# Ledger of designs, part 170: miniprotein binders against a7ua95r516to809

Target 1, 294 residues: a7ua95r516to809
Amino acid sequence: ASLSLLSISDLVPDLQFIFFWMSNAIEILYFIQQKSPAYMQTIELMDDKAGSKESLLSATISANEEAMTILEEVIMYTFQQCVYYITKTLYVVLPGLLDCNPFGTEPSSEQCRRAAGVCVCAVCVMPEAVRRVVSVFQTTSDLLQQYQVHSEIQSQMFAYLFFFTNVSLFNQLIDKGPARGWFQRSRVLQIQASVKILLDWAKGAGHNHLAQKFFAKFCSTVTILASPPQQLSQMSWKALCAEHPSLKPVQLHRILTQYQLMAELGPLPIWQPSSEDEAYIYRTVDLLESFENH
Short names: E, the ipSAE of ESMFold2; O, the ipSAE of OpenDDE; V2, 0.75 times the mean of E and O plus 0.25 times the DockQ between their complexes.

## First folded at step 11 (miniprotein)

Design dc7 (at its last look DockQ between E and O 0.94; V2 from the best seeds 0.81)
Fold by ESMFold2, look of step 11:
Structure dc7 (fold): chain B 294 residues (1-294), chain A 80 residues (1-80)
Amino acid sequence: as target 1 above (294 residues)
Amino acid sequence: SMTYEVTIRTDNPEDLQLIAFALRILAMAMNLRVEEVRREGDTLRVRISGTPEQVEYFREIVEMWLKAKGIDARVEVREV
């Protein structure tokens, strides 16, 4: 498991090893939790001739907690290793979502007719950039199911992967968007279509709630940028904040400034921040999201 | 405290690393002191210190865990 391994398929053997131990640690932890009350009861029912029963029970409770702590540490460490390897592959493939054209130049009618029963996008061929991202998520899902990892841990893993995906895409769009022309409406519509394919995968995989929660910031950004000028210019700052609560004031202000430029709505500010938000719309330190979970 | 030897024999030696880990953790959770864990081919030998009652309960717990995990193994306990 070198950092030079960029494909998820190349990491499968290492991930299998990690998932094996993580899943078994989880199951042993659950087993101990089920059996501890009965064992403690056997100590409580012992004949206590030397007055040592209370001391033994106390020591046993402490030892039981230590054993469970060790298992929790194994689970945490193996979880972090899985996330580390998987996010390394995601980091490499995610930028392609911002650069790809899901509408392409391929003849969509012939390809769509040929694959009509399986096609889930406007173009019957999933773009390679989207396919690479979906492959990471699907491989992760398949491994978690293969090793029968507890469903709550599976949810936590996808929560983090979706969080990471959102941060990576949002930061690149905001930071590199001006230089790359990504705020142009035609590019935003391409990005929106690509992300829809990813959201459809998450829904089909049973992670719709997590995707809605953790992609909210990026999706809000794309929704604003894709809005018709007539509609968006009529919305107040307060209304936009209410509609897009995931966006910080500095982030919303930056998005609206770029929108005004691209829609050629003139230099005069259209959206007036509230007095509370005015202090924060220029805080560049808050513009980009952290990959660390705060 | 008395010393016991718990012997685990399985037709699937590939399971012994997991079994050894589980036994160490289960013994710890019951406040039993593991003196030695030794692998000999398809056999795992674990020396633990405890009362006869604790060790019998440990044997029951190990057998329950093996069954829950679907591991086909035989458990023997003797005083040493």
Scores: ipSAE 0.754, ipTM 0.945, lowest interface PAE 0.6, mean pLDDT 85
Fold by OpenDDE base, look of step 11:
Structure dc7 (fold): chain B 294 residues (1-294), chain A 80 residues (1-80)
Amino acid sequence: as target 1 above (294 residues)
Amino acid sequence: SMTYEVTIRTDNPEDLQLIAFALRILAMAMNLRVEEVRREGDTLRVRISGTPEQVEYFREIVEMWLKAKGIDARVEVREV
């Protein structure tokens, strides 16, 4: 099936299966961890019959560790499968977020119109492109809650999904932004508004800290590009580095260079990199974010 | 070491796959050898080898796990 046709709704049955096993494997692991010490004590209290009690205890400890290792492998595998399917869906819908005009009267989704009542939920009033992205995250949240997945695993899942989203959006904006006109102020303001809706959802879902942390690079980029030329031209390289610490020097330099071209600004000495950063602005390998660094 | 048959019966046969998985892992964690796992309708039969004390503890652990999961199942153990 073409990746372009795959919706999160189509994956729900497969995801439900994976989440079921992930949750149960975590629960069994926790159960073993809680019960194993008492079992080991029972072995320690057994009469030393024909076999070395010490040997039996050692063998039992090893078997217990093996069982826990198998569960950990199941948890890791199921987690990776969830991430794989969810990120594929995100990959398809995320480009629409950059092209979205949230200020336009896009007609409400056909699905909300078919229900006799206008659903006034926060998701139904979202632009379609934003709603599609939020739907992936909401479906993930709902599944995690439905299967009562441990809170730490939930946090790790959202951390990775936000990381992936940030990398995807950032790389697309840096690589394709100039050609797509996404560096134009009017377009940037649309992107900023769309991302704000996503961040507001994340805040409402209890993931505000994670969202702020993992979207920092994309948000910094959008903030710089949304800044009026009169304001941004007054900020030095050093001040911009300090205000946007999530951006590498090469990334900041690229953003400012493209901003300068778009705004038809002459060379700005105030944006000249420091002597310390001058070597780093040429590290083009560091320009785009890697998905492997998480 | 003696061989025992652990029989689990449930009104929710959809749970039997999970129960079978849990039993295998729990038996492994207790250093019990699982010789055979069979499903017969609403009943799961597991043959394990161990001492009487180990198998009794295994029964207790399985019952505790089933209770923790909210699974209504009956556990029976017999020597074979």
Scores: ipSAE 0.769, ipTM 0.945, lowest interface PAE 0.5, mean pLDDT 91
ESMFold2 (binder alone), look of step 11: mean pLDDT 86; pTM 0.838

Design dc8 (at its last look DockQ between E and O 0.94; V2 from the best seeds 0.80)
Fold by ESMFold2, look of step 11:
Structure dc8 (fold): chain B 294 residues (1-294), chain A 80 residues (1-80)
Amino acid sequence: as target 1 above (294 residues)
Amino acid sequence: SMTYEVTIRTDNPEDLELIAFAMRILAMAFNLRVEEVRREGDTLRVRISGTPEQVEYFRELVELWLKVKGIDARVEVREV
């Protein structure tokens, strides 16, 4: 079967294998780091009758570095393989966030009350498209915890997954938004609601700071598009750049252009780019983000 | 350098692949040469070259690592 058709649950056995070796390589690396100083000290305390102590110490340091390099390579390779499998799944499921309706066809309070029994809520039921993305993040989180992967590596993993999610959603919105009608205000509000569900998951999972950092570009885009015209038309280009530093000039210009079309606003002098930025607003090579930007 | 055979026997043969990896890396890190690694059922046999002092430290290190991991295994060392 093609990886583009696999759900995250289909990949769990492969991910379990990779996480097992990644976590153990990390633990052995730290075990060596913990024991290496004491061992080197025993060499330094040896009686050196033939002057061979310095040679032994040098050889041992070199051997230690070689072993740690091998472990670092295993950690890097296994990390990259995890990311590869997980992002292939994300690539398939993320576009659905832009097309789904988180408000549904039924009143969410009725469905929430019936599904939860005694619970009363006014929020929408999680759409299937959002559930698929959350499932990828949650499965990843569960596996990282199950294999006791070091917390710094878990953070690096989610930093990359949020980066990838941001790039995928931003590029899809900018590139296909006009043709798909995604810049219509009702659609933007639906997209904003769907992204809030993802952000709430990230906050509850202890990754709020990473999500805030790495979703910034997409969130800024949606925030601008969701703004009422009276509020947005009062903000200068300079003020918008300052409020949304994650957006490149070409990106902000494109977003404002689409906003003008959908809000039926004519050109606004207050949105005229600064002299410095004017050279960059037509650089289409900078419009879309690279998946390799970290 | 002398050649030693380190024999590791475990009640959980599923751990042997991890133990073999750990043995190779730990031996390398502390300047012992691994000549070969052989699995025979529930037993792992590792041939290493080093001084008697290096091999004794290695044995203590492996036993500590096994304890930290919670792997129930027996370690035997003999000169070959």
Scores: ipSAE 0.724, ipTM 0.935, lowest interface PAE 0.7, mean pLDDT 85
Fold by OpenDDE base, look of step 11:
Structure dc8 (fold): chain B 294 residues (1-294), chain A 80 residues (1-80)
Amino acid sequence: as target 1 above (294 residues)
Amino acid sequence: SMTYEVTIRTDNPEDLELIAFAMRILAMAFNLRVEEVRREGDTLRVRISGTPEQVEYFRELVELWLKVKGIDARVEVREV
């Protein structure tokens, strides 16, 4: 099936299977961890018949560790499979977020049209492109809750998904933004509004801290690009670095250079990198974010 | 070490795969040897080798795990 046809809804049955085993493996691991100490103590309290006790204890410890290792492998594998499928779906829908006009009257979703009543839920009033992205996250949240996945694993899942989303959106904006007109102020304001809707959803879903942390680079980029020329031209390189610490010097320099071109501004001495950063602005390898660093 | 057959019966046969997995892992975790796992309709039969004390503890753990999971199943143990 072409990646373009893959919806999160199509993956739900497969994801349900994976989440089922992930959740149960976590529960069994926790169960073993809770019961193992008491069992080891029972062995320790046994009569020592010719050193058999120490041998039995050692063998039991090793067997326990092996069982826990197998469970950890199952958990890691299922987690990776979930991430793989969900991120593939995100990869398909995320580009639509950058082209979205949230201020336009897009028709309500087909799903809400079938319900005789205009659903006024927060998701139904979202632009279609934003709704598609939110639907991936909401489906993930619903599945995690349905299978009562441990809260730490839920946090790790959303951390990675937000990380992936940020990297994808940031890289697309930096690489394709100038050519696609996404650096135009009107387009930037649309992107900013779309991202705000996503962040508001994340806040409502209880993931505000994670969203703020992992979307920092993309949000910083959008904030700079959304700034009026009169305001941004008054900010020094050092001030911009301090206000946007998530951006590497090469990234900030690229953003400002493209902003300057778009706004038809002459060279601004105030945006000149510091002597300390001057060597780093030419590190083009650091311009785009890597998916491997997480 | 003696051989025992642990029989688990449930009204929800869809749970038997999970039960089988849990039993294998629990047996391993507590240094019991699993010799055979068989499914017969609504019944799971697991042959394990261990001491009487190990097998009794294993039975208790399995029953507790089933209770924690909310699975209605009966556990029987016999020496074979």
Scores: ipSAE 0.773, ipTM 0.946, lowest interface PAE 0.5, mean pLDDT 91
ESMFold2 (binder alone), look of step 11: mean pLDDT 84; pTM 0.814

Design jc1 (at its last look DockQ between E and O 0.92; V2 from the best seeds 0.75)
Fold by OpenDDE base, look of step 11:
Structure jc1 (fold): chain B 294 residues (1-294), chain A 86 residues (1-86)
Amino acid sequence: as target 1 above (294 residues)
Amino acid sequence: SDEAERMALDARRMIEEAQRLAEQGNHEEAIRLLLEAAEIAAYSGDPYLLVKVAITAIVLALQTGDEDVIRRAEEVLRRAKELMRS
């Protein structure tokens, strides 16, 4: 099946399977952690029949370590599988977010049309491209809740998904943005509005801190590009670095250079990198974000 | 008690045999032994035996593509969890 046809709804059965086993593995892990101290204490209080106590204790410790190791491996494996399937779906829907016009009257989703009533929920009023992205996150959230996955694992899942989303959107914007006109002010404002809807969803879902942290680079880029030329031209390199610490010097330099070209601004001495940063602005290897560093 | 210790040993042997059978592709007999082992393990007082049953069921389910085997592994897991809470 072409990746282009893969929806999150098509993956729900597979995800349900993985989440079920992940949740159960976590539950069993927690059970061991709670029961092990009491059981070991029970062994320690047993009458020492000629070295049997030490052997039993050693065997119990070994069994505990083995069980913990296998459960951790299962949890890690199932977590990775979930991430793999969800990120594949995100990969398909994320490009639509950059081309989305949130100010246009896009028709409501077919699903909301089938509901006898005009659903005025925040998701139903979203542009289709934004709604598709939100649907991936919402489905993930719903599944995590349905299977009562531990809150720490939920947080890790969303952290990674937000990380992936940020890297994907950032890299696409930097690489393809100039050619696709995404650096034009009108397009940037559309992107900014679309991202705001996503961030508002994340806030409503209780993931505000994670979203702010992991979307920082993309948000910084969009904020710079959305800034009026009159305002941005008054900001020094040093001030921009300070306001946007998530951006590497090479990234900031690329953004400003493309902004300058788009806005037809002459060379701005105030945007000249510091002597300290001058060596770093040419590190093109650091321009795009890596998916491997998480 | 001597009886609890004997039951623990029996349950452990049954789990090990179930694992071997599962590796050989005899999933039906493996599942049967796991269910029996779970009941015996519950009387032994060793919580790790029930954990071993549960882990074996989880691993079996993740390694197989057979829906019937998966369903039966879920039954083993459910029963092991019930016995853990008792």
Scores: ipSAE 0.627, ipTM 0.885, lowest interface PAE 0.7, mean pLDDT 90
Fold by ESMFold2, look of step 11:
Structure jc1 (fold): chain B 294 residues (1-294), chain A 86 residues (1-86)
Amino acid sequence: as target 1 above (294 residues)
Amino acid sequence: SDEAERMALDARRMIEEAQRLAEQGNHEEAIRLLLEAAEIAAYSGDPYLLVKVAITAIVLALQTGDEDVIRRAEEVLRRAKELMRS
């Protein structure tokens, strides 16, 4: 019920309104950019009477600057409003990715039995929690295309949505993971599989580069947690930092501490931070990520 | 040329008055003036007058919560865009 109140479908009319006006502001901006040189040249070719053509040129430059400023502000405002609506929905649906089982049910499950004649992995395709997140991304993509929003703006939108998704999943894993059992091996593998489904969607939608850039922190976390203990134990702190540059020292330390606990590798720390990082592994103010884009 | 200059001045005055009416909450009168200003601006040869009409409509639509004002702002924008292409 509460999830349906925040579903992306309920927000489509608001998003349609905002995208309509944003796309029109972009169109007017491009009209100015196309017409300005020709119009300025027309003024320059006028017969000059008492300097009236210099005054007109000055006024035209001012009008151009004012129009560009207002349109850029409108585009930024409408972009931020879209982000606000979409991320409000994402915030509600993203936690389910950490709890779902993308591997499906037992082979004898009713749904798998009913799909006789196909491979089991094909019929247990996408868990509901993943589907809800994909639906938000897909609806956003469909609306951006419907309103013919410029491709650069579409890329910036998905860059932020992937950034938000990364921060939300990372913060919840770090903050709630111990209490929710999300660091257990079976759960980590399920989380990894769910994230892969999202990455595959992003690749198919033409956003692979953005997803690789902005999911990096969460993906690094899951990659470390999914590593076999024998392999991870042989990696130095410096090697892990080099493989996972998106993780801050306090974040990497926390992840390795949880890993060591769940893998039952004893109480003595396996990974020794560099002298440079040692001062920062306990800075809890740096543990969780900010949703603010700096 | 002198007629186009007079039309540009008339359109500018109408747009500025429409903006003041919108600030005062007189959205219906602002919209009426914007539509009239757009028609006059089209014959002025100054493309920034139609741009100013379009921007005023966009800002009105985004700031108001009134569906009737939004629909009327859409009409202003649609007409301004048609005239820009002429």
Scores: ipSAE 0.753, ipTM 0.934, lowest interface PAE 0.6, mean pLDDT 85
ESMFold2 (binder alone), look of step 11: mean pLDDT 83; pTM 0.816

Design jc10 (at its last look DockQ between E and O 0.83; V2 from the best seeds 0.72)
Fold by OpenDDE base, look of step 11:
Structure jc10 (fold): chain B 294 residues (1-294), chain A 86 residues (1-86)
Amino acid sequence: as target 1 above (294 residues)
Amino acid sequence: SDEAERLALDARRLIEEAQRLAEQGNHEEAIRLLLEAAEIAARSGDPYLLVKVAITAIVLALQTGDEDVIRRAEEVLRRAKELMRS
C-alpha cells in the first residue's frame, strides 16, 4: 500500500493491539516491583531447613531478574512499534503543514459535516493540514489514556513524537524552503500560525513543556525568518546565538544567509560569525538534524 | 509448606511445557496448560509464577499472527491478572 494513503485511523487497530500488550506488560512489571520485597521478606522469615532458604531466595531473585528483563524487552519492543507506525503517519501529513494557509477559509472536516451540529471545537476550526497532524497526536493521546499507559511512558512517547516532528519540519524547511518559497515572509507567517495552533493543542493536552523543548529549533528558525528585516538587521551574530541557543552555528548561518538573499539585503557585518564560531559554520554535516540521536 | 512447594513445582513444570509446546506451534495445548498453571500458581502463593504465566501469554500473543491464539492468550493474561489481585 502506498504510504500516501495511510491515515492514522487505518492504523488504530494495530496500535490498539500494541498498546494493549504494552500496558499489560507495564502493569505486570509494576506488580513485580510491589510484591517482590514482601515475598522476599516472607522467604527470609521462613525456618532455614538445611539451606533450602538460601536456595529459594537465590532462585526467587533470579526469577525476578529474568521476569523484569523480559518485561522491559516487551515494553521496549511495543514502544518502538508504536513509534514506528505513528511516525509513518506523521511523515505523510507533516509536509502539508508547511504548505498550509491557516488564514484561508478551508471547509470543515468531513467528520464535522456529518455531525448535524456545527462543531465549534478547537479541532474542527483548524485548517485541514493542521488538523491532520493534530489528529495523529490526539489519537495517540486517546489510545494511551484508553489503555491507561503509565504517565512516564506517555511522556516519553510524546517527547519522541515531538522530536521527530521538529526534525522533520526543520530539515524540510532548511532543505526545500528556499526552492519552495517558504522563506518568504508571507509564507513564514503562515507556517508560524500553523505551528502555533499545534503548540496550543499541545498546551491544552498538558504537554506544553515537552512541546516547547522539542520544537525549540523549528520555532527558532521560524521566529528568525518571521522577523522584519529592520529588526533582524539590528541583531548581532552573538545576540542571535544567545536568543536561539537551540540552533547550531552552521544552522543559524544558513538561515541568515538565505534570509539575506530573500530580503535582498547586502552583506551585514553585524551577522558575521565570531572567530570562535567561524570554524563551525562550514560543518555542513551538522546542518540537518538526525533522527538517530534520540 | 510442603504443599505450597509441591504446587509451585507443578506450576513451573506446566509453564515450561507450555513454552515448549508454543515453540512447536501447539498453541492450543500451550494455552490450556497456562490456564491450569495459573490456578495452581495462585494456590502456591508464589507471585512470580503468575508473572511467568502472564509473560508467557504476552510473548505468545506478540509472536503469533493468529487471531484465535491472540484472543486465548488475552484470556490467560486476564485470568493471571485476576489471580494476582486476589
Scores: ipSAE 0.634, ipTM 0.888, lowest interface PAE 0.7, mean pLDDT 90
Fold by ESMFold2, look of step 11:
Structure jc10 (fold): chain B 294 residues (1-294), chain A 86 residues (1-86)
Amino acid sequence: as target 1 above (294 residues)
Amino acid sequence: SDEAERLALDARRLIEEAQRLAEQGNHEEAIRLLLEAAEIAARSGDPYLLVKVAITAIVLALQTGDEDVIRRAEEVLRRAKELMRS
């Protein structure tokens, strides 16, 4: 549909429409898979006086293949529409994670603010920028459960959302970080705290393995940047590559260059790439990640 | 068995006509034929005819922007699913 998309709550009617029809397509696919053996068996038991049983079996196989093909295409199309709408919303809210101060006084729930005279709510309030991102994920999770979407498709949906989140955050940090001051130590620690809240949500939602897999590049970046200088300066290039396999040589090199600058460790390079990697540390085409799906 | 073969042929013809009407933008008539085809398909004993009705309704709902057509396509799908379970 041609709509102006502002927030996840504005998209709920569109997402409900898409999930309804996707879940029904999945249900029809399941019906075929369950009914097909029994129907084929009834054909096998049929009286075959004119030899028409073989023709009926062939036609039935063809009908099954046609139905499966169309249903799979519908499911893929509706899945892509969901991803499009949801990631459009994510794209708008994700930059706030890089700019927010999760330790500052952001809007609290009115219930927690009313109790602020006592310490009962001191640790329960999520920063606003993080809350906006979590709201997208939580609304998506709630809709998938509401329409009883198959668990494999739910996992694939969150795999794509976490992939998109990782690419968006990583690319913005690398591309805009110097100009925005995002490589400053105090900012990196704030980013690390915001990401931890998001990872904790994913773990509580049952998606820990997906988050670990698909946030790996951004998390590795933040882990390196948050490391104490005395610890990181003692690690070799090879050791860092082994600890952070999700980072390409050009990406690791850029991160370490920014780290050295912000930690004021002098102008001379501290980390020397292996001979295998030296050819790749200047491949700027490999620096940023692609949003393209598999 | 012989009546089932006749019913299957009738249902298939209605489904094909409904698909043609939907491609031409005549969605209200396509819906009417799909509802009729669902009842006939159920009596034929061929489960793939009910599946074809359901798929046609799903595709129609996803292609149209008309809320009334979508609501009617949902009615077709609901009826086809009921018949699949009996």
Scores: ipSAE 0.745, ipTM 0.934, lowest interface PAE 0.7, mean pLDDT 85
ESMFold2 (binder alone), look of step 11: mean pLDDT 85; pTM 0.849

Design jc11 (at its last look DockQ between E and O 0.85; V2 from the best seeds 0.00; counts 0 for: pae E 2.0 > 1.5)
Fold by OpenDDE base, look of step 11:
Structure jc11 (fold): chain B 294 residues (1-294), chain A 86 residues (1-86)
Amino acid sequence: as target 1 above (294 residues)
Amino acid sequence: SDEAERMALDARRMIEEAQRLAEQGNHEEAIRLLLEAAEIAARSGDPYLLLKVAITAIVLALQTGDEDVIRRAEEVLRRAKELMRS
């Protein structure tokens, strides 16, 4: 099946399977961690029949360690599989977010039209491209809750998904943005509004801190590009670095250079990198974000 | 008690045999042995044997593409968890 046809709804059965086993593995691991100390203490309090106690204790410790190792492997494997399937779906829907016009009257989703009433929920009023992205996150959230996955694992899942989303959007914007006109002020404002809807959802879902942390680079880029020329031209390189610490010098330099070209601004001495940063602005290898560093 | 120790040993052997059978692709017999092992493990009073049954069921389910085997592995897991809470 072409990746282009893959929706999150098509993956729900596979995800349900994986989440079921992941949740059960976590539950069992937690049970071992809670019960093992008490059980070992019980063995220690048993009458020492001629070395049987030490043997039983050793065997119990070994069995516990083996069980924990296997469960950790299962949890890690199932987590990776979930991430793999969800990120594939995100890969398909994320490009639509950059081309989205949230100020346009896009028709409500077919699903909301079938409901006899005009659903005025926050999701139903979202632009289709934004709604598709939110649907991936919402479906993930709903499944995590349905299977009562431990809160720490939920947080790790969303951290990774936000990381992936940020890297994907940032890299697409930097690489394809100039050619696609995404650096034009009107387009940037559309992107900013679309991202705001996503961030507002994340806030409503209880993931505000994670969203702010992991979207920082993309948000910084959009904020700079959305800034009026009159305002941005008054900000020094050092001030921009300080306000946008998530951006590497090479990234900031690229953004400002493209902004300058788009806005037809002459060379701005105030945007000249510091002597300390001058060596780093040419590190093109650091321009795009890597998916591997998480 | 000597009886509890014997039951624990029997359950352990049954789990090990179930693992071997699963590796050989005999999932049906593996599942049968796991269910029996769970009941014996519960009577032995060793909670770690029930954990081994549950873990074996999880691993079996993740290794197979057969929906019937998966469903039966879920049953083993459910039963093991019920016995852990009792």
Scores: ipSAE 0.331, ipTM 0.759, lowest interface PAE 1.6, mean pLDDT 89
Fold by ESMFold2, look of step 11:
Structure jc11 (fold): chain B 294 residues (1-294), chain A 86 residues (1-86)
Amino acid sequence: as target 1 above (294 residues)
Amino acid sequence: SDEAERMALDARRMIEEAQRLAEQGNHEEAIRLLLEAAEIAARSGDPYLLLKVAITAIVLALQTGDEDVIRRAEEVLRRAKELMRS
């Protein structure tokens, strides 16, 4: 219960602490990398007092290597701590994305609230469940910028967060979808709209490439499920595998099975697995993704 | 100069003692000594002594649970960075 009450705002002081020390470790590492050649050159230009020049050069090289090793370990440790805390928050808020209705009357902006009578625009609403996820990403982005964390580290952070989001959403959809009715077409369209809001945030934040890469499995799943029956029934197993390479045979088979049930389609010969894939469609160990496949 | 070499030796000894104190769990004394070492290291003219101070402060801040030690480690780090740029 205490874990389900964990919000990103409760973690901000801990994240501020970790980002502060991580960003400073990165800065010092950069300083060593940029200034070390100049200092070595200074030593080589010194007069050799009783042979102490070679001893000083050797000691300086060893000290640089030791310092860089310590700083790299600190950066790795602090990065992992940030990811750990942030993903704990994501774990709590992500399931709501699958249950929410982005087409509902719960307004996200004043323009949608006051536009009574014409139409409810799904793009102008942000359900509370989506807002909670966006808040985690936005707070993370704000903190990374506040502490001037190197842009490459920021990209790696969001790569991990998008990977985690993908695994969490995919696993829950596959595992709990039948019992929760998430494979119904109207529900899939609601899920697709909710994920689009999240993808729009990622694009606006400059992370579009990372989101496209790391959401691939979940997005492929939703794309297949959202496809009209006439369009999807014309695509062979081999064509679907080629268009959705992120999906394992057991995963694609499960998705198509659920699609057939909800669309009331009988078995389709065109969806029979290739002979190569037929051995893999019942490998339940491969159905759900690991949070460490990253 | 001879004074700069003596100050570098003093700063190195102080940094090593601070690291020893931190290993013994005496974090408050370790961080006080690091702040003193930063000033001496800056006057010695050895650029890598200030780096050692900064790194030691970062490691100590991440290992301790004492909020006062963390606050002083921030002060030490800020001061060491200032001295490195002067």
Scores: ipSAE 0.426, ipTM 0.822, lowest interface PAE 2.0, mean pLDDT 83
ESMFold2 (binder alone), look of step 11: mean pLDDT 84; pTM 0.822

